# Ledger of designs, part 1: VH-VL binders against q9p5m9

Every score and structure here is a prediction.

Target 1, 257 residues: q9p5m9
Amino acid sequence: MAKVTGLPEFEDLHTKRKWMLNHMAAAFRMFGRNGYNEGTAGHVTVRDPIDENTFWINPLEVPFSLMKPSDLVHINSDGEIIGGSKMKYNTSGFAIHYEMHKVRPEVICVCHVHSIYGKAFSALGKPLDMLNTDCCVFYNNHGIYFDMDDVISMPEEGRRTAKGLADYKAVLVQNHGIMTVGTTVDEAAYLLSLMERSCQIQLLIDSATKVGERKHVHPTRAKAIRENADNPVGLYTAQQPNFLYEVACSNGELEII
Below, numbering starts at 1 at the first letter of every chain, in headers, positions and changes, except where a header shows other numbers; antibody chains are not in Kabat numbers.
F, E and O stand for the ipSAE by ESMFold2-Fast, ESMFold2 and OpenDDE, each averaged over both directions (binder to target, target to binder). V2 = 0.75 x the mean of E and O + 0.25 x the DockQ between their complexes.
[cut] stands for letters that were removed.

## First folded at step 1 (VH-VL)

Design A01 (framework fv_axatilimab)
Fold by ESMFold2-Fast, scan of step 1:
Structure A01 (fold): chain C 257 residues (1-257), chain A 123 residues (1-123), chain B 107 residues (1-107)
Amino acid sequence: as target 1 above (257 residues)
Amino acid sequence: EVTLKESGPALVKPTQTLTLTCTFSGFSLSTSGVGVGWIRQPPGKALEWLANIYWDDDKYYNPSLKNRLTISKDTSKNQVVLTMTNMDPVDTATYYCAHRYYETSGYEYFDYWGQGTMVTVSS
Amino acid sequence: DIQMTQSPSSLSASVGDRVTITCLASQGISSYLAWYQQKPGKAPKLLIYAASSLQSGVPSRFSGSGSGTDYTLTISSLQPEDFATYYCQQYNSYPLTFGGGTKVEIK
């Protein structure tokens, strides 16, 4: 990535929260536009900038494509609604996401949506191969969580998912899909859509093996690309065209702060 | 010309930590695309890759050795150090360090190898 | 991990013979395969990289071929100095993995 100005900074934490909620709602609209929505499934959690032990999450019954900042639910670490909309949310999903926020304070956003290619690829039980330059941000930068045969509590499932995520930006959850994390909503959202497209591309390549041999990006090149691309400012910037598009399509329901 | 030489103890007792140093000349670990790897070979057995370190201090480890390995570099001394904890008689092997090279074509290989140092683990 | 299986484990040959060694990967490795020669008591020497690219200074009687999961090292006319153990190694993904080796012995 080229040199960039940096992440937005705010003198007032209430303005920062407003910025964050608009970007969170825009991320849901992008996910809906790209078909990452399945009924009430999928959840994004974001650490509040004013009270860092509290979180924002989507309500169960609002379609991703219609998400507004005012729809978002503010909850404490026990899952109790303390602000925002008073709509019901996915308490099990929060229990899982909370474990990642708890062990990694720098994780501001955790994204998980139900998407076709991420779910399909997760069933293979293997890491993403470096088959194009764009996916190399995930080179040795994503984990795998293998589903268990036994039934466990949601917090325990969250702890195991967090172990699979390790210090990385993404985790493939076997037979479930993908999760990404970021220091901003935009970073996590961009990484989610990039992982989904990377899974799609690999599945397409694997179906075309008769016309040629799989050609991987060489490990040293993949490493160099990852070191450049795994940049919070660069990843935030990469998401901005998507954010601006959703603002333009929102009929005034989203704001640029 | 590129040369590498391994140095370290020839005899190690079980449970001790092994420290091996690779001293090299003819290249710099500050050069983009350049790395150094460690490979071992038990007597009469196949080669087994252990770890790589690269110009940007990025590190890769063989997962089968479960956090027993640490690799580090001192670019100013032209040295790469491998540390392996909790040594066992099955770790008896010749340990090699090797230059890792990335070409413009994207190919990677171990093109120059040290002579190897024999490490015996016994009481 | 990508498993590399070499065959045969050993073979006996005479000077002038054509020798073929095979290497099978447990998954596709996109020709990111190197071949090394190791003489008794010596460090390995790079012969071939990218499945078929001959390293500088290596005699033209050595050649590599193959794609996908199946790779072959061929020595077209075996010389006395070629009696050694040969190893394949994939570098498509970490961890880097070597084959079990093929010992080429004098008949």
Scores: ipSAE 0.000, ipTM 0.413, lowest interface PAE 17.3, mean pLDDT 88

Design A02 (framework fv_axatilimab)
Fold by ESMFold2-Fast, scan of step 1:
Structure A02 (fold): chain C 257 residues (1-257), chain A 123 residues (1-123), chain B 107 residues (1-107)
Amino acid sequence: as target 1 above (257 residues)
Amino acid sequence: EVTLKESGPALVKPTQTLTLTCTFSGFSLSTYGVGVGWIRQPPGKALEWLANIYWDDDKYYNPSLKNRLTISKDTSKNQVVLTMTNMDPVDTATYYCAHSYDYEWGSYYFDYWGQGTMVTVSS
Amino acid sequence: DIQMTQSPSSLSASVGDRVTITCLASQSISSYLAWYQQKPGKAPKLLIYAASSLQSGVPSRFSGSGSGTDYTLTISSLQPEDFATYYCQQSYSTPLTFGGGTKVEIK
C-alpha cells in the first residue's frame, strides 16, 4: 500500500533518485495514456537530488506510454550525457527547460507537452478564465509567453519563456503548448494535466455560448481556492491516483519506492 | 449605448466629506460580471483607482484610502455612490466613474467612462 | 502594490511615424494589462485590454504586446487625432494601478 498523503522522506539520496525516476516515468505513461504525446515533442526535466546542477530528461526514441526509469537520460548543465540511458534526447528542449531551473532553484521539475487543448487555447493569446473550481489553482498563477516575429536561439527562447512563467506554476506558450513547474515531478505533472483539462473545458464552454452565457467563479472565491489548492503537498497527493494506476499497468516496469 | 455621468459638489472645504453619484444607462448592475469603478486624476498627474462595486454587491477599495472610502449602489435607480471623508487639498482632482467588465478572469478594465467631475478642495 | 512605470514620459513625432510606448510592472502581471488614450480635457478611452486585445471601434493602427513585466503599445502610423496621453493599467492585483502616462505630441 503506497502512502497517499504527504511528501515521502528519504535518508538516502540514491533511494530518493529511484523514487523520482519512477514517478517521472509514470508521469510520461499518464501523459501518453491521455494523448498528450505528439511524435518526439514534449519534454520533462527533473533536477537530480544528488547533484542539483544536473538533470534527467526523456529520450527521443521512447514513446511516452512505454517509458521506464532505465530509459531516462542523466545530463549536466552543458547538456552532456553523464549517466542513465545513452539514448539521444532533445537538446533544444533541454536548453529551454534549463532556463527555468537556472532562475528558480526551487523548481525541481519542468513539464512541457504539445497537447491538443493546450495548443488550441494557447493560440488565443489570453489567460485562462476561471470557469470551474478546479482550474482556480491557476487564478493569477499562470503566465503567457507570446509568439514573436524573429528567429532566436533556444537559450534565448528559454529565457523569454522563463520571463513569461515568472513566479507562477504554469505558462501558456502561444502556438506551442503548455509548460508547468513543480517542487516534485508529481506536482508539475498534475498541474500539466489540470491545465490541459482547464483549456478543454473553456473551449467547450465557448463553443456552447449560443445556448447559455459564461458564468465565472467570483474573484474572491477563486483567490480563496487558489490559496488553498496551490500547495506542494496537496498537488503531490492529487497526482498519486495516477501514479498508482500507472504502476498497476506497468507489469513490474515501475516500482513504488 | 452605455453612458455614465458623475455628479456632486465642485468645491469642498478641508475636513468635509465628499459625496459623488454616478448615474448610468445602457446596462444593469445586476448583470453577472458587471461593475462600476471610481478613478480620480489630480491636475497634471496620473490616474488613481479608488473603488469598485460589482453586480453581487462585492466591494473593493484602494487600501491606501479604504478607511476614507465607502461605495454603494442602488440598482433600481441605476446609481453608484462614492463617499470620501476628511477631504484635503491633495484630494483635488477630476473624479470619474466607469463601467467595468470581466474581460478575462481577474482582468477588470474600464471600457466606458463618464465625462468626469472636477472637485476642488480649498479653504 | 504593483508599480507601473511608463517610458518615455513624453515624445514628439510626425504624422505617419511608428510610435512605441513601454510599460514596466514591478512584478509579473500575466498580461492583465490595459492601455488607455486620454485627450486633453476628456475622459480616458480604452484601447487595448488583456495586453493585446483591441477594443471594439479602436483603429487597427493601435496594437499591444508583451508579457510578464514588460509591455508595449505601438501606433503603426501616427495620425493627428492620436495627440494624447497614454496610460497603462494592471488588473492582476488590487489596488488596480496605472502608469504615469506618456504624452504624445504630433509635430
Scores: ipSAE 0.000, ipTM 0.383, lowest interface PAE 19.4, mean pLDDT 87

Design A03 (framework fv_axatilimab)
Fold by ESMFold2-Fast, scan of step 1:
Structure A03 (fold): chain C 257 residues (1-257), chain A 124 residues (1-124), chain B 107 residues (1-107)
Amino acid sequence: as target 1 above (257 residues)
Amino acid sequence: EVTLKESGPALVKPTQTLTLTCTFSGFSLSTSGMGVGWIRQPPGKALEWLANIYWDDDKYYNPSLKNRLTISKDTSKNQVVLTMTNMDPVDTATYYCARIEYYGSGSYDAFDIWGQGTMVTVSS
Amino acid sequence: DIQMTQSPSSLSASVGDRVTITCLASQDISNYLAWYQQKPGKAPKLLIYDASNLETGVPSRFSGSGSGTDYTLTISSLQPEDFATYYCQQYNSLPLTFGGGTKVEIK
């Protein structure tokens, strides 16, 4: 297996796009392998490195576990297909994701899945407790979006979600699931799997004990861990074992650039 | 160093339109996540929310008053304007504008810094 | 609309007393609750947001607790400057709604 390294740099933007699409497809394969899928729900959007007002998204017809770079759909800000596989995609999902990209230009990737523990925890309407050191990257660094009583448009739902996300790395969407953002696909994908595991761990602890019986990570320690862990290069690096595993399992359909 | 100040008429006759201006400093409505809301308080009564406007020009109105209210912003002047039509004596209140900065992890937020308020009396 | 009911509507207390004010929401507001202090003739001042987070510059004697539909504001040792009316506000859903207020008066 290859040695885990820092964030790559590219002189050629076409090579950067190829790298991005391989990491995007690998992220879907990881999500599928981990059971972070529910029918056609769940989307990853990635800002294109050549035309930064355009985006790549997954097609409706391809299972997460079988995703190839060639399956990914290239769309403009109006949702029109301009390249890639040209398969049908979820236009409502893009409308929501687009609002995060629009408000925060540094957001290259938005990941959203309907995973079991993220959905379960999102029904509690509260932030994660700092019950282990790994989840402390989310200490005062994740939002909650409460679903409204009214029917609203998808762009409006996207704006409300962006508001709940604020300047954070993740948002728990009530009764819906997890959304994460990153400056790379790998950052967003790692944060999503970490949030899902954090939700699972807290639900297990909550089932075994009452609030007064739990031992939290001290706030000072949690803050220090977050300041160290909330690092784009570090988060990218943390995802590399997952990326390399998916490449190894892909039977040549994914490549290291 | 954040300040907000309301301005407008102190006396309005029934059926007239009220226009209030909130002038602020120390922040900009060009900044993502920022908003300004209007709240009123009749003498001796509780606070009542009227409307919010955000950096992206997104607007929300109290449904009980929605057909009477218009909120707008002029980012270059650091101003938010509230217009309320068909004024009635029951609309007599102190009107406040207030900043919205924290997204409190929800879709809506609290008001962290308030203007001093401006008293509007509606009488013939 | 979510109705916010505060109790008591008024209370009399002495300097140094522990004061507790309750706010009841007509439905679950998921901790999207703020507390404000309003002195006579003045604008409200934010004390607490997200049910339990103390706003910067607010004295540590103020604290918020609760979840779901039932929330409390506590002043651990009342000071002369704390005699005021206190309001809760939910921001879980539109319209944003305030409680009726609790007036804290000198005993």
Scores: ipSAE 0.000, ipTM 0.411, lowest interface PAE 18.2, mean pLDDT 87

Design A04 (framework fv_axatilimab)
Fold by ESMFold2-Fast, scan of step 1:
Structure A04 (fold): chain C 257 residues (1-257), chain A 122 residues (1-122), chain B 107 residues (1-107)
Amino acid sequence: as target 1 above (257 residues)
Amino acid sequence: EVTLKESGPALVKPTQTLTLTCTFSGFSLSTYGMGVGWIRQPPGKALEWLANIDWDDDKYYNPSLKNRLTISKDTSKNQVVLTMTNMDPVDTATYYCAHLSYGDYEGWFDPWGQGTMVTVSS
Amino acid sequence: DIQMTQSPSSLSASVGDRVTITCLASQGISSWLAWYQQKPGKAPKLLIYAASSLQSGVPSRFSGSGSGTDYTLTISSLQPEDFATYYCQQYNSYPLTFGGGTKVEIK
């Protein structure tokens, strides 16, 4: 059997929803395993495949590492719970995420976590330097949201975040963390973990200020890597080892559809 | 309160270079996320964006005018300078500088300076 | 370049009227659109950014809506001070581009 994953196609939208919720729960388990959790902070929203004006989001009190498809909350565009587990969720987080979904209909998933290195690097107010080949998918291909310390509504914060995100798939939110988007859960989740690792690597290099000179990936090479790596099918495929690992560790709580 | 004011010559002869200065207060162009843009408006016509400069000295130009435009900043004086070469009567317009919100390549403008009218005529 | 087309180019209205101005982008701009008001002899004033976000200090009778390529500015109940020219501006990509303007005139 060829190991060509591709993007799954579904004739039955209920089967597609089941696939989506299993991948969403697996993404949370990966985030938890990697320490991307901070109390009740962090949220993932996913556009429903049956009713594209409704969304799935994580409940506030379920640990990322224990997330099950049955824990996920189904809400409409007004934030009203219409299905799923019906547990309390982060209404402010949804208000912010909704603005990305609203202006970019192709965005199926928005991921945001309060991870250590994303928070740390976001405080510097600078784009990532291309210090390794893996981070080059972000070369001139990620935004920054500059938080100017004004008191604003959550929808307004969402609109400003969406502006910083632009047409990219990642944004560094100043003093807050990382946000990524994708046409699948897997794409957004992979980009988020890659951005976190990229932030960590740059901070480690920057802390070694007296030992050597920074050697950047040449811009021509960085551009070529970005053009090849920044594609939905490739990014979905890159996440599959993580998904399969979480399924294997789930004791039957996650399914491969 | 953020304020901006344009200054420069009211009359420029064809082929000469126009230099306009924007003097601002209430923010610094060394401050993260801040920027200034230049927009012009010929009499009775629509607004046309010319150039932006932001807190990290990134410069953006209207491609139709890029070979004629230079934008620079002096953060110690709270000034942004726009230079446009080879002026033509069609360049007659009111020139505005404006505070660029959320810099980062593109954005909206608020507040605007009062504008300065530049007439290109012999 | 992204071309912004406003309609109508002018309209006549009375105080209390509902006024609607449209802006069409030549390609998708992801709601990265601002609306400005300009009174004769004055600089433009920001009304709305990100297609629907009301700028602080702007009256609630002004609202923006739309997505993709189609955007609308609405004044729910026109006041005497609202007779002005209105411009849309996209900031999805450089170069930044403005619409041709819509002049709202007293009937």
Scores: ipSAE 0.000, ipTM 0.402, lowest interface PAE 17.1, mean pLDDT 87

Design A05 (framework fv_axatilimab)
Fold by ESMFold2-Fast, scan of step 1:
Structure A05 (fold): chain C 257 residues (1-257), chain A 122 residues (1-122), chain B 107 residues (1-107)
Amino acid sequence: as target 1 above (257 residues)
Amino acid sequence: EVTLKESGPALVKPTQTLTLTCTFSGFSLSTSGVGVGWIRQPPGKALEWLANIYWDDDKYYNPSLKNRLTISKDTSKNQVVLTMTNMDPVDTATYYCARTYYDFWSGYEDYWGQGTMVTVSS
Amino acid sequence: DIQMTQSPSSLSASVGDRVTITCLASQSISSYLAWYQQKPGKAPKLLIYAASSLQSGVPSRFSGSGSGTDYTLTISSLQPEDFATYYCQQSYSYPLTFGGGTKVEIK
């Protein structure tokens, strides 16, 4: 991916950081509202706009649905808290996410959740079939990480996940769930929710196979949809209705910058 | 537009080391997820995978060939090199290089070279 | 290593026939299977990937099916250009392994 253009522009990087953290908190609220949360599992990392070798991550102790920008934890590449909240965070999750940021500097955001349909579908060890037009953004355009039976370190798991992700923006992590990346928080968050819905729809169709045959989107059409829809500006824009909804529901805890 | 071409000696003596070069165009081995592999086919026999190398210099080898294989890349020259030590007449085969990805979908968007025949005899 | 057992080793068929080739994996490969076509003196050409996904530019008479350990390639109405050797390949785990091949010959 090259640097993204056509997004909101900020003259002051502190204003850009505030924008980014509000969109990050809104993404967590959307994940919580949609039931993507599982205890303390799931993490989002965002590269800081002022110091690009530092990252923001969610604390372990705050529910997704109640996330505020002030709850987010600012850490350096060694995992030390340098700003934000003083709350504990998932150090293993950061070690995994850091490998994606390290090999792909254009990746600003990495999202990972333990959602029901992503977990279920990931256990099948196969890619998504093109059974509706919305999921075609993933047509031949998502990876699969094969989970190995060896005990491995979290950085090594991160490196293998990055390989499974390849140059795509989404990966199914076997027996674990979904991970997405983006040049913005909104892009990564939208792709994650789209992948979860795509997994759900395929599982519903597979449960109804005796009623009728699976009808796939024609490969030529699927390819055309993917090539048109898989762009950073369009994906950012697609997330805006979700962002605005979470701001409206936040009772003043989230801001539009 | 994607092309791969194998080059190397047509005849190798027993116990010598074989060096094969794959020269490619239309893609870069600096692109995340992209790899190049080597496959061989002895006359009248099935295809046998030998080795893969990826954009990040990660390497995979067929364990049945033990320590005989080494794969390397030169990203600036668009080349991947395979070396195979201690050649034996049973290693006589057509050797192919192919582009691959370290993911489910793109790993099957393989572009294959034409193959180069290597005969091992005295 | 995962063993791929392909059957039959060869078959004779006429233009217009339905041809079926099977591939059996020694363990579940979760649909990480490709089918290749190879003509004499040529490199293999990818036909099917992910067990059932048709490669762009490949005629619709080719189809793949199966799951777990059992996979099938079907040619619904054999054409003269389809006389070739066909190979299955698993990519579930390293080392990557191929079947023994099926030669489709003219009657």
Scores: ipSAE 0.000, ipTM 0.423, lowest interface PAE 16.2, mean pLDDT 86

Design A06 (framework fv_axatilimab)
Fold by ESMFold2-Fast, scan of step 1:
Structure A06 (fold): chain C 257 residues (1-257), chain A 122 residues (1-122), chain B 107 residues (1-107)
Amino acid sequence: as target 1 above (257 residues)
Amino acid sequence: EVTLKESGPALVKPTQTLTLTCTFSGFSLSDYGVGVGWIRQPPGKALEWLANIYWDDDKYYNPSLKNRLTISKDTSKNQVVLTMTNMDPVDTATYYCAHREGYSYGYYFDYWGQGTMVTVSS
Amino acid sequence: DIQMTQSPSSLSASVGDRVTITCLASQDISNYLAWYQQKPGKAPKLLIYDASNLETGVPSRFSGSGSGTDYTLTISSLQPEDFATYYCQQYDNLPLTFGGGTKVEIK
C-alpha cells in the first residue's frame, strides 16, 4: 500500500523556521561530506518564513561538515545581523544572492558552491549535454552567466547572475561555479548536488570519447523527463535520503521536525 | 516560419577558396538546441554532410574534409559562413544550409535553403 | 563511419502502387534515422524522423518502420507528386551519413 507524503505543512511559523534551519544545516553537512567547500567560499541563503524580507545565511568560519542550526545567521535585506548566532558572514555573497530573491519571490533558497566539477565545467561556457537520464531535469532548464570581463560591484554581479538564471532552476557561472534555486532548501540543495554530478559525468565522458562517439538522450525523452522531474514535491522528496543520513550522523545536533 | 538562403560565387577556379553565407530567419542561433549545417550534392549524386555549428558555438566537421573546412556564425546578423579551401573540380555541387533543433549534436534537418550551385572550373 | 546502403537504386511504379524502399546501416543506429524526398532541382524535404515519426504536413500514405540496422520507407498508394528521389540519413553518430538515394520513376 502506498503512503502519500507531500511538503510538510506548519500551522506555527516558529516550528516552520526550526524545520527550515535543520534542513539548511543538513544541506551544508551534505555539501561538506561531498567536498563542495573551498575555503570560505560558498553560501546558502534562505528566506525567513516569519519575516519574508529577512534571510538566513551561513557564518564565515564554520566548516560545512559541522554546521548546526544554531550557527546560522539571521540578516535583514540591508545585510544587518538581526538574530541567530550573530557570527561574521560573507556580505559580498549575500549581495549576490539577494538579487535572485529580489526578482523571484518564489525563490526561498539560493545555493552556491565553488565545487571542483562545477568550476571545471563552467570554464567551457556551454550548456550541459543530456548524456544520462538523471541530468534531464536541466534540459532547457539552466542558464549560463558569461560576463566575467569587467570589474563590477557585487550587486551588479548579482543582477547579471539573476539574468543568466532567468526563470530556470540553475545557472553555471563562468570560471566560478554552480548556483541553484528552490522553493525549499531541499529542492535547491538536491539540484546543486545533481548539477555537480552531471558536470562530473560529462567531463568524464568528454575525456573518454571524441565527437560523435557519445550517445545523447533523445530530445523528446529529455523533455518528458524534465516535465516529470521538475516539480517542487518530487525534488524535495529526492533530497530526503540525504537529509535523513545527515540527521543520523549528527549525534543529536540535527533533528527531524 | 523558418527560412534559410545560401549565397556565394557561382564559379570558382581550382585552388581558390570558396566562401558561402547562409542567411536565416524565424530562429536564433543563441537558442538552446539550435544548429545550422551545410550539406552538398554533386550533380546526379547523393547528399554529403560537411559541417554543423550549434547554439554554443561548438563546431563539427566531416573528417574527410576537416582540413579544408571552417564554419562560423554571427548571431546578430542571423548568418552562418562556411569556408572551403583548395577547391577542385570534384567539389562542383549544389551547397545547402539547413536548420536543426535538438539537444544532441547529431540530428536530422527539418528546414533547408534552396541551395546554391558552385561550379569549379578553369 | 556508418555506411547507409539504400535499395533499390531506382524503381518504376504506377499511380496507386505500394512502394517500399530499404535502408541498411553498417551498425545499429537505435532508430536515429530520417527520410527525405527530393524533386529535381529542389532542396530535400523531411518526411520521417526517428525511423517512424511522420513530419507535420506530410501525407499519411508515407510511413517508416524498422529497428537496429534495417529500415523501410513505405508509400501505401503512390500519387503523381511522389515521383522523386528518396534519401535516408542516420544521426546516431558523426559524421552524419546519407544513403545513395532511391529514384522512384513513372512506369
Scores: ipSAE 0.000, ipTM 0.430, lowest interface PAE 15.2, mean pLDDT 88

Design A07 (framework fv_axatilimab)
Fold by ESMFold2-Fast, scan of step 1:
Structure A07 (fold): chain C 257 residues (1-257), chain A 121 residues (1-121), chain B 107 residues (1-107)
Amino acid sequence: as target 1 above (257 residues)
Amino acid sequence: EVTLKESGPALVKPTQTLTLTCTFSGFSLSTYGVGVGWIRQPPGKALEWLANIYWNDDKYYNPSLKNRLTISKDTSKNQVVLTMTNMDPVDTATYYCARMEYDWGSYFDYWGQGTMVTVSS
Amino acid sequence: DIQMTQSPSSLSASVGDRVTITCLASQGISSYLAWYQQKPGKAPKLLIYAASTLQSGVPSRFSGSGSGTDYTLTISSLQPEDFATYYCQQLNSYPLTFGGGTKVEIK
């Protein structure tokens, strides 16, 4: 194959911000195209490259499939809008996402959706089985947040979610959905779509066990695949076909920086 | 062009340690997803996998031989070294090193010519 | 360890014949199977990986198929240069294991 090396590098942080916002909008368009939306639920937060204590988030009422960079809302750590669009956003969602950014500075992007198979699998309260090679990036590399309490504050829910996420790339939020993190928007977005498909595949296989036995990926192989695949450059690269597709479909609303 | 070449002693006495070096060109062991493995073939017998090493220094050994095998790399010299202790006449074989791609499992896409190692007194 | 059983151990065929070699794994290997060709005195050459993906530069007369535990290498029209021993290899789990080989002799 051709050699793939490095992430895009920018001397000008304003150009880096523009790049990040275009990839963020493209990720929403991919999520919408794949049906990962549920009303106004679902949020992506991205740490700003110029002011690392501020964040970009989606507005409450813009459809994922129509998201533009200009729609994105720039907020400080207190949730106050400081730039971008002036549209309302989900303040509870930010309170939860902020806890991940707070405890893990390397987490640039947090993605969360209420997608069909993520919700379905999250109800089982168990980790993914390694039933195909693609899902092995999640081998001992995803957590579970058990929603067993009656009522707690959103910051406390965020702290508990961060504990469930630990130092991993994903967390299954029981009865709720999936959340992934990345050092780039593309990494987190690719992991989210991969987790959703992994949940779907396992549910199909679990249904089929009435007529056949499951063949698991060997643990040694699963570990080796995860150690290879859990790579920021590789995960960024894996998302590029999706990014380019959304740019091509955007009628000029997204651009390659 | 990718090339690999094995080097080491042609004759080893029983109980001695064998050291084989694989020198390669046309690729780097710093490249994501690339590895080098060792495979042997006794005269007239099937291929037997011995050990793998990957770009990130992950190492895998045949469990039947694990206590005897050590694999290491020198990325700057484009070399992978296999050491096998306590040699026995049954270890007489042609030893190959080969490049691996990892993304679809560890298949060996380029092989060295092989080096014949005879174990006798 | 996963045991790989090849059939037949040897065969004789004429130029132009369709040749089929089978490989049976002792447990499911999820199409993580490669096929190699080895000519006398030479190193093995990769023909097929992922059970059915042809390696670049390998003639289209070679094809692989199968799933689960049962895999097949087919040579649609045998050529004189195809005189060789063919090996399957599972890549599903460590230790990596090879079949016993199938020697193809041209009549």
Scores: ipSAE 0.000, ipTM 0.399, lowest interface PAE 17.5, mean pLDDT 87

